# Designs tried in a protein design chat: VH-VL binders against o60147. Part 27

Target 1, 175 residues: o60147
Amino acid sequence: MLEKNKYLYIFRHIQTNQVLLSQGNVLKKTALFQLPYPLQKPVAPNGMRPAKLRKDHWVPLLKVEFPNESMFQSVFMQLLNYRKYRSVQPLTSDLLKLPIPVRRRKIMRQEVPNTIADLADILNKEKFPENSVRLQLSDKSDSEYADWPPSVQIDSEEIKLSRGFREKTTVDEAR

## First folded at step 15 (VH-VL)

Design kc6
Fold by ESMFold2, fold request of step 18:
Structure kc6 (fold): chain C 175 residues (1-175), chain A 120 residues (1-120), chain B 106 residues (1-106)
Amino acid sequence: as target 1 above (175 residues)
Amino acid sequence: QVQLVQSGSELKKPGASVKVSCKASGYTFRSYWMNWVRQAPGQGLEWMGWINTYTGEPTYAQGFTGRFVFSLDTSVSTAYLQISSLKAEDTAVYYCARGTPYLSYGFDSWGQGTLVTVSS
Amino acid sequence: DIQLTQSPSFLSASVGDRVTITCRASQDISSYLAWYQQKPGKAPKLLIYDASTLESGVPSRFSGSGSGTEFTLTISSLQPEDFATYYCQQDYEYPTFGGGTKVEIK
């Protein structure tokens, strides 16, 4: 019997452009622990964790379909490792010249392009079969942050959902 | 093979303290968080909290913010639960369990449990 | 904290029976629920995670289903080694456990 397809869901924050990774189309409240520091603690310039997850503030960035759980898990964990690596890097002198609020916003706004580049780098290093990994973006121009390997099929259609990735609910809206 | 081996049972008097150890092997210790779970005799399971093994940041469940302290020694892949000012109601089996807040994979490995008995 | 209510609290069954245990969450937890089996004097053992995914090495007679607020653990043909206490656990937020369901020999 064939393994069931597995999806990686990536969300971005509508205000800060911070990024959260998810195994499901609904974010766990504990996904916030992917961000390095709680809001109530003085925050290093590299991270800012909100006190609570506001589901209306997190929108689709991209969705990746993998053939199986093993591929999903490998990529998911590597993305987390790339994020940890960046969080400990020293700040540049240009960043240190900025007022702290501006500096934080500039650092956070790099999370989208950095995550997309990291995903592509991981997929380029993996030995996945041609066209075995499907990528769908909310904004197809975001694919331009990276060069994609032959294993990746970029969906021609953008994600149409305005909140979350949830396509099916108990109470259907006629769409 | 993933294993969590806990320290042996403890018999303590009220007001004393105890430190339960949980030694991990067979996996990268800092890649998973460590949970602590309490089970009083004849009762169900109660999550006490977890500790981020990468940063050392603990999170305590409601009711466990005070006398309960989670800590680590990453050099020997070991998590600790310390309970101070022991009370009779602290008599329970204490489990460590491996998990992560990032994925819904459950607690896939548990220690064998440590019985702490508090009696005068 | 999210409360999980298991029913029944206690269940008598015979070898070969189909057994169902339910877990109700106090709020929508999507699919973020696990099931554990615990024998007396032993640590819990993970059976199912993410509502329906069977843990490695767990017999195929165990299955999980549900989403949102209602979840079910099913044992399709009860075996002698399945007499135990079963717990559900959510990990949508800070983990919490259900009260348990004890399955005993009829």
Scores: ipSAE 0.648, ipTM 0.846, lowest interface PAE 1.6, mean pLDDT 87
Fold by ESMFold2, fold request of step 18:
Structure kc6 (fold): chain C 175 residues (1-175), chain A 120 residues (1-120), chain B 106 residues (1-106)
Amino acid sequence: as target 1 above (175 residues)
Amino acid sequence: QVQLVQSGSELKKPGASVKVSCKASGYTFRSYWMNWVRQAPGQGLEWMGWINTYTGEPTYAQGFTGRFVFSLDTSVSTAYLQISSLKAEDTAVYYCARGTPYLSYGFDSWGQGTLVTVSS
Amino acid sequence: DIQLTQSPSFLSASVGDRVTITCRASQDISSYLAWYQQKPGKAPKLLIYDASTLESGVPSRFSGSGSGTEFTLTISSLQPEDFATYYCQQDYEYPTFGGGTKVEIK
């Protein structure tokens, strides 16, 4: 009873497809600090981080249930490290040739597939028990960005929430 | 394991400057942000701001946007708080504390505190 | 800025008592709240994070509960070493602390 199930919530921006990680079903205002600046800063820091967290612009991408806190924490921190590592890689010559707005859009459009691939890579490296991790997606076809280990049980049902990860409960649905 | 060791107490006159150091050990310094917290005599805890140890970007709480400067030396895993033009009201204990805006894990490691006393 | 109001500001209790400290937030902060213990002359020590999760090494007599705007720290059986000031702290946005609750043992 001391060790409890822990949830990773991943949000997607409805316009830019940027990704934010969350330990709770409500995004912190400071979640925007997850959007790191690359060390090779050809794109100004303000160009890819919104000035304000608009709750109505962030929708569920996926939810992961871990059997305990230590597994959640390990995966969460590794995901952040993958994002930091990617953010410091040199931009390609092709990318640098683009006007800044176009370049920003191309970079941001990769966040969903990159995050899903990163998650799967982490889970494939971890020695989690079989079927111990439950994955639920808003768009089940997104699972095709990666190959999943036996530890992952992908829920056949998509996340059917109108906003956030909070359930719009009816009496029947709640039962 | 994780340790934050701060520089010693300071006795200063009004108008002087002070630089408090906070040396971190036992963890990957650039993976956590560093917070600064003030506690005036007989008062509660007051968040002064934080510095992103990965980028060096400081953020100052309202009321700390002038004479207070956060900085880093990542080569020695050390954060600094500099206070210029010291006033009597700056008399307080100053803490560094490890945290991150990414997770709600609180400030899980604190320095021992540095007492700065400003008196004529 | 999110204001946190602690109640009571001062509390005197006997060893063995059940002690409850309340922290109220000026807006919904979900579960993004931590509790600290500070003994005189010492740095604060994290007790609880994410509203209800015990920090490693914290005695099980400490527990946290709540979400949204109201949170509690409970000490199930007060011990002599629990004489301290307790602070809540939110990190839903830029961190802020409650005003503190000083607990003295009778």
Scores: ipSAE 0.591, ipTM 0.825, lowest interface PAE 1.9, mean pLDDT 87
Fold by OpenDDE, fold request of step 18:
Structure kc6 (fold): chain C 175 residues (1-175), chain A 120 residues (1-120), chain B 106 residues (1-106)
Amino acid sequence: as target 1 above (175 residues)
Amino acid sequence: QVQLVQSGSELKKPGASVKVSCKASGYTFRSYWMNWVRQAPGQGLEWMGWINTYTGEPTYAQGFTGRFVFSLDTSVSTAYLQISSLKAEDTAVYYCARGTPYLSYGFDSWGQGTLVTVSS
Amino acid sequence: DIQLTQSPSFLSASVGDRVTITCRASQDISSYLAWYQQKPGKAPKLLIYDASTLESGVPSRFSGSGSGTEFTLTISSLQPEDFATYYCQQDYEYPTFGGGTKVEIK
């Protein structure tokens, strides 16, 4: 059986710019567990997990199309690992000088560019076949946050913003 | 090969405690969450909750708070389920199962199950 | 919590039969549904995930379909080893299982 294309969606919170990864174009409620729990020790330096997922607060940031499940899973897991790694890194002296609320906001503002950079780094390391990965961004200017390898084909069309999910396309429905 | 091996059957009296172990092998333990599923005799599957194997954060389903405790020993890739103040209605097979809240891959690996019998 | 209702609860069939089991969700869960097979005294086995993706090593006679609130598991040609209880499970929210469908020999 021919393997079906797989899709990675990345959503951003419209207010906090927190980032969630999604296997589908519909953001599942348990996706919130990607964010650190406020009561976890040590105190998570990054954005905190809301109590409930408000789908209307999340919009698609980008969509990545992979030719198979293996590639998708590899990139997805690595993205999570990168985020975990960042969460345990010591804070810079400059950040430590800031009040906690200000510090948190500053860190959260970097979630989108960091995630995009992580994705590019992962794809660069994976050395996938040329033009085997298709990337669509909600804002094409976001592609400037990173250098993309030859394996990535950037779509000229921007992804339409939809709260909580992106409507299924014919390709998505074929999954 | 991914494998989850659980501890053996338990026979306990009401009011006692039991601790079931689930040892994982064949994969990165901290990359997947561990789920616990209860199945009473002749009944269906019931999700009890899960534990984040990376952070140790447990989440308990409705009806499984208080007497049920999830824990980890990451040094030996093992998850634990402790049930205190055992009741007759706790008699069931308890399964550990690998999964993740991030992806919809289901529970792709299961322990063999541990029968806990509570009888006076 | 999301409730999953399976139908039928019991199904009698013969070897070679086409078998269809339905799972209905109390709300839209997109494609975040899995199917399991469980034999007596054994742990459940994952068959299908993401509503329609066949788990590695599972025979091709098993297939899943559906999206939103209605899902189906189909066994194209029932084999002797397929007599078991089948469960649907959603993971759109905190995981919940259907009540199960026992497939028995006619």
Scores: ipSAE 0.840, ipTM 0.916, lowest interface PAE 0.6, mean pLDDT 92
Fold by ESMFold2, look of step 17:
Structure kc6 (fold): chain C 175 residues (1-175), chain A 120 residues (1-120), chain B 106 residues (1-106)
Amino acid sequence: as target 1 above (175 residues)
Amino acid sequence: QVQLVQSGSELKKPGASVKVSCKASGYTFRSYWMNWVRQAPGQGLEWMGWINTYTGEPTYAQGFTGRFVFSLDTSVSTAYLQISSLKAEDTAVYYCARGTPYLSYGFDSWGQGTLVTVSS
Amino acid sequence: DIQLTQSPSFLSASVGDRVTITCRASQDISSYLAWYQQKPGKAPKLLIYDASTLESGVPSRFSGSGSGTEFTLTISSLQPEDFATYYCQQDYEYPTFGGGTKVEIK
């Protein structure tokens, strides 16, 4: 049984700063179900799911390389649980004072720093071997949202892709 | 050990209703969504939709947005499929299957199926 | 909805044969494709997910390959217990199944 490296891909929305987690370098259309209820629902300010996935609106935030699938699955599921936990917490009094559209934007704006902090919290609690997890960011300053354990090596090279994690070829064969 | 145990077969007349249950055990129920899959006699598999076991939000495939209702009782880790105004063409085996829209890990656990027969 | 076309719909094979089943998607679905085995009167059983990853407890004679729009399931040496109907399923968006491939004794 040969262990294969497994990647966690995290995308950020270019306007709202919402976050989507992915097991592959292409977002599934159903990844949108990671977000709260659709905006057209009359319920609560956390109804912030776009109607469709616009691939040109989602850009790389970070990529994590794990040595095996068990580590990937554990971290992925825990990140989803953190998101679910946040979605049911009482809103703060400061948020409740805001008009609903403004409140929604403030909540979405927190997704990038919250996701990075949650990832680091999970990795700090795990007993992964030193330098076994490689982290690559689109903006290395984003690593400042958290304290990283010895298991994490932050790649010196930033992600250079403008949309998604796939490279465009010079012969336009990838269309 | 992950198990999905469905309620027994049903024989119904046209116009009646049926409620199929799917009781889950061996895993954290609210961490995985529940799918419903239909298979008419001698036919292939047809995805009917899923329900988010954490929020209760159902999603129905096109063609299943009327008489079909998904629901949950999380206190007993059970998903339900209700079909109203039964028609002869509703005769099928109905499966529940564990999965999520977030990952491409397939439907890794299935119920044994519930045969619903609608006749005369 | 994404349409999946399996071929062949039916095949006859002998124990020991190498069997290949294909699944074509109506659009690019990356690697988001699973394969199931179903025997008469039984629920489907997951064999392969994410195009090529073998589910736990599935014999190594099963393998999956492909990406984009073309996918294959291969059984390297057919065994008596492998006579069944096989389905592909995409989960790039709302799940859909292929029409199935019935594998019978030749």
Scores: ipSAE 0.662, ipTM 0.856, lowest interface PAE 1.5, mean pLDDT 88

Design og5
Fold by ESMFold2, look of step 15:
Structure og5 (fold): chain C 175 residues (1-175), chain A 121 residues (1-121), chain B 109 residues (1-109)
Amino acid sequence: as target 1 above (175 residues)
Amino acid sequence: EVQLVESGGGVVQPGRSLRLSCAASGFTFSSYGMHWVRQAPGKGLEWVAVISWDGSNKYYADSVKGRFTISRDNSKNTLYLQMDSLRAEDTAVYYCAKDEGYKSGWYFDYWGQGTLVTVSS
Amino acid sequence: SSELTQDPAVSVALGQTVRITCQGDSLRSSSASWYQQKPGQAPVLVIYGSNNRPSGIPDRFSGSSSGNTASLTITGAQAEDEADYYCNSYDSSGNHLVVFGGGTKLTVL
């Protein structure tokens, strides 16, 4: 490759608040493999992996620019692994008292704060120069889920919905 | 009293299949991620697979991907390992293990006594 | 590297102090747990979170970590401590979520 990606894009589902990680500003169908497997029930619970990517259901949550592709790849892999690690942790007592559909919805609602906290944890453990990692959020108050290292510069401008993520070929690449 | 009891081990020929079970008692099985860990004769511990509390997330070691399937039945408090296309290097004692959970590592507080799988002609 | 490296064997005189080490890059971001395994038996957790002792484990067992190294220390080793010792960690950078060290056979002389 002549040019290598150094950008992380994180998307949020508009209804479930689940999170998808992407190296591109357009989700590919293969990103859906980050969602849980459909259970063998007459109707799969909400939030399980759908058969089709509904691009109108996923909106920007945040974008990160790294100094280089190697650092991007390291953080991207670690975030995926943190999600796997969380998915197999024991449930809390508060969750156990809930009916299973309510329990699943509450777990899904934790993905945004958890992913932001995990990103910050990874960046706090990395040795990056001051202000070398640019973070841009769709909602700047989401930065309050974590303590950020000096290496992170939080952009003053929020990501506008769909703006900056639309190109003529964007939808075609998702197929 | 927490108990994990593995069963289903035995002697099988290469290329055949075997299904292991792990019966759990003494804790709320449906709230925990469960693991399989194996140990070849005279060798160390090797992690095999993990499954989330409801079975919707499953992860495998590279050595078994595509051949082994972890599953669970929370109504029976039972963990399973379906082992297909068995190879001689799969010969091991297979343990199920419970992860109590700790923020930045693993906390395998209870293990079964293991079941031996021997893959030989 | 995401591998966990342990010395294959260590000896200690009865009543003396021994330290068993576990090294790997995953330990920079993961705590370690330590498991004791006696012949023909399942592993038993003796240290979790790098430095915490489960209830029922003698206080002669302790753990520590620094950088990419975790250590299990047995102060005043007893004959019953003769066993294999394994560390494990979460590996956030690799293909496997759980990584075990190769094990250390402790002999009490």
Scores: ipSAE 0.817, ipTM 0.915, lowest interface PAE 0.6, mean pLDDT 88
Fold by OpenDDE, look of step 15:
Structure og5 (fold): chain C 175 residues (1-175), chain A 121 residues (1-121), chain B 109 residues (1-109)
Amino acid sequence: as target 1 above (175 residues)
Amino acid sequence: EVQLVESGGGVVQPGRSLRLSCAASGFTFSSYGMHWVRQAPGKGLEWVAVISWDGSNKYYADSVKGRFTISRDNSKNTLYLQMDSLRAEDTAVYYCAKDEGYKSGWYFDYWGQGTLVTVSS
Amino acid sequence: SSELTQDPAVSVALGQTVRITCQGDSLRSSSASWYQQKPGQAPVLVIYGSNNRPSGIPDRFSGSSSGNTASLTITGAQAEDEADYYCNSYDSSGNHLVVFGGGTKLTVL
């Protein structure tokens, strides 16, 4: 069994490409509060924040293993705040020309690359020991969204999570 | 020219409410987040709250969370701060500040002149 | 920690160089901004993004950053530079998304 305290899992919504961060391989309902939209909004995609967590609507994006919980917590909190930061930033002129729903969709589509870039930026600044952070992506091409510091070792294997938000085992594959 | 003009300050008793306004001009108000920052007499600056360009996101300092509500009316180019359950420690000059960002950091490129809120029994 | 620390007061002779330093964990992941405040006035942005000057700010103002520190440098201090200076950064923890230093009172001698 994996130690949850040092593992960051990032999930994306299959329809909206919204991103949720998780400590450990199980996505909790409380993670929905990470979404930068009012709770009164309808269910995604039109509502921006789902009323309920539908685990089947979320897929793994990446997994990060940190040397310890402290490092995890630091990066986790920074990621959340980077998201908050982006939610307040001024819109570009191009975006302003678009209807609000279209604008919001475009912003949401950028959450995945932005999150990856944020992670890389944070890790570059943290300057953790060389090869001390292990990064595993669901799609290795996503690693191209950012330059990674020497502290990050990118796993050659893609992450394998079940729809239940747990790491796939041999038993799971047999089902 | 960018202008931010706060209003609504005054003297109130503890437990009472007050609503501040900030009238913005000289820029596309609806495109930017807006902040409230306060400064107690003879003290430093304290961030209070931020609201996103469309009002969909609001964040507060712990010191005011649950008591203060930030809002905006983009049609009026106006930022608001509803202050409920006021305390003596809320006494301060309240500034509205325009949000701006650089890479991964917020900063305030424009400030109002502030409005004084005094909470006293 | 969501705190930024500054020396409460510093002095500089007219025409000399002074550095005001800000320290805090948030500076490791966020660029600093600096604000000048004169008595009875609102703060004025003098440096953002560690070392960018807004229009209208004299070139004698500059910024730097290293690790968990940020510094505001005034090269060739003028009498009008006497003011309180506050550093600011984006917090990487909690709900205090914005954090200010305690401020530094600069006296020009």
Scores: ipSAE 0.406, ipTM 0.802, lowest interface PAE 1.4, mean pLDDT 88

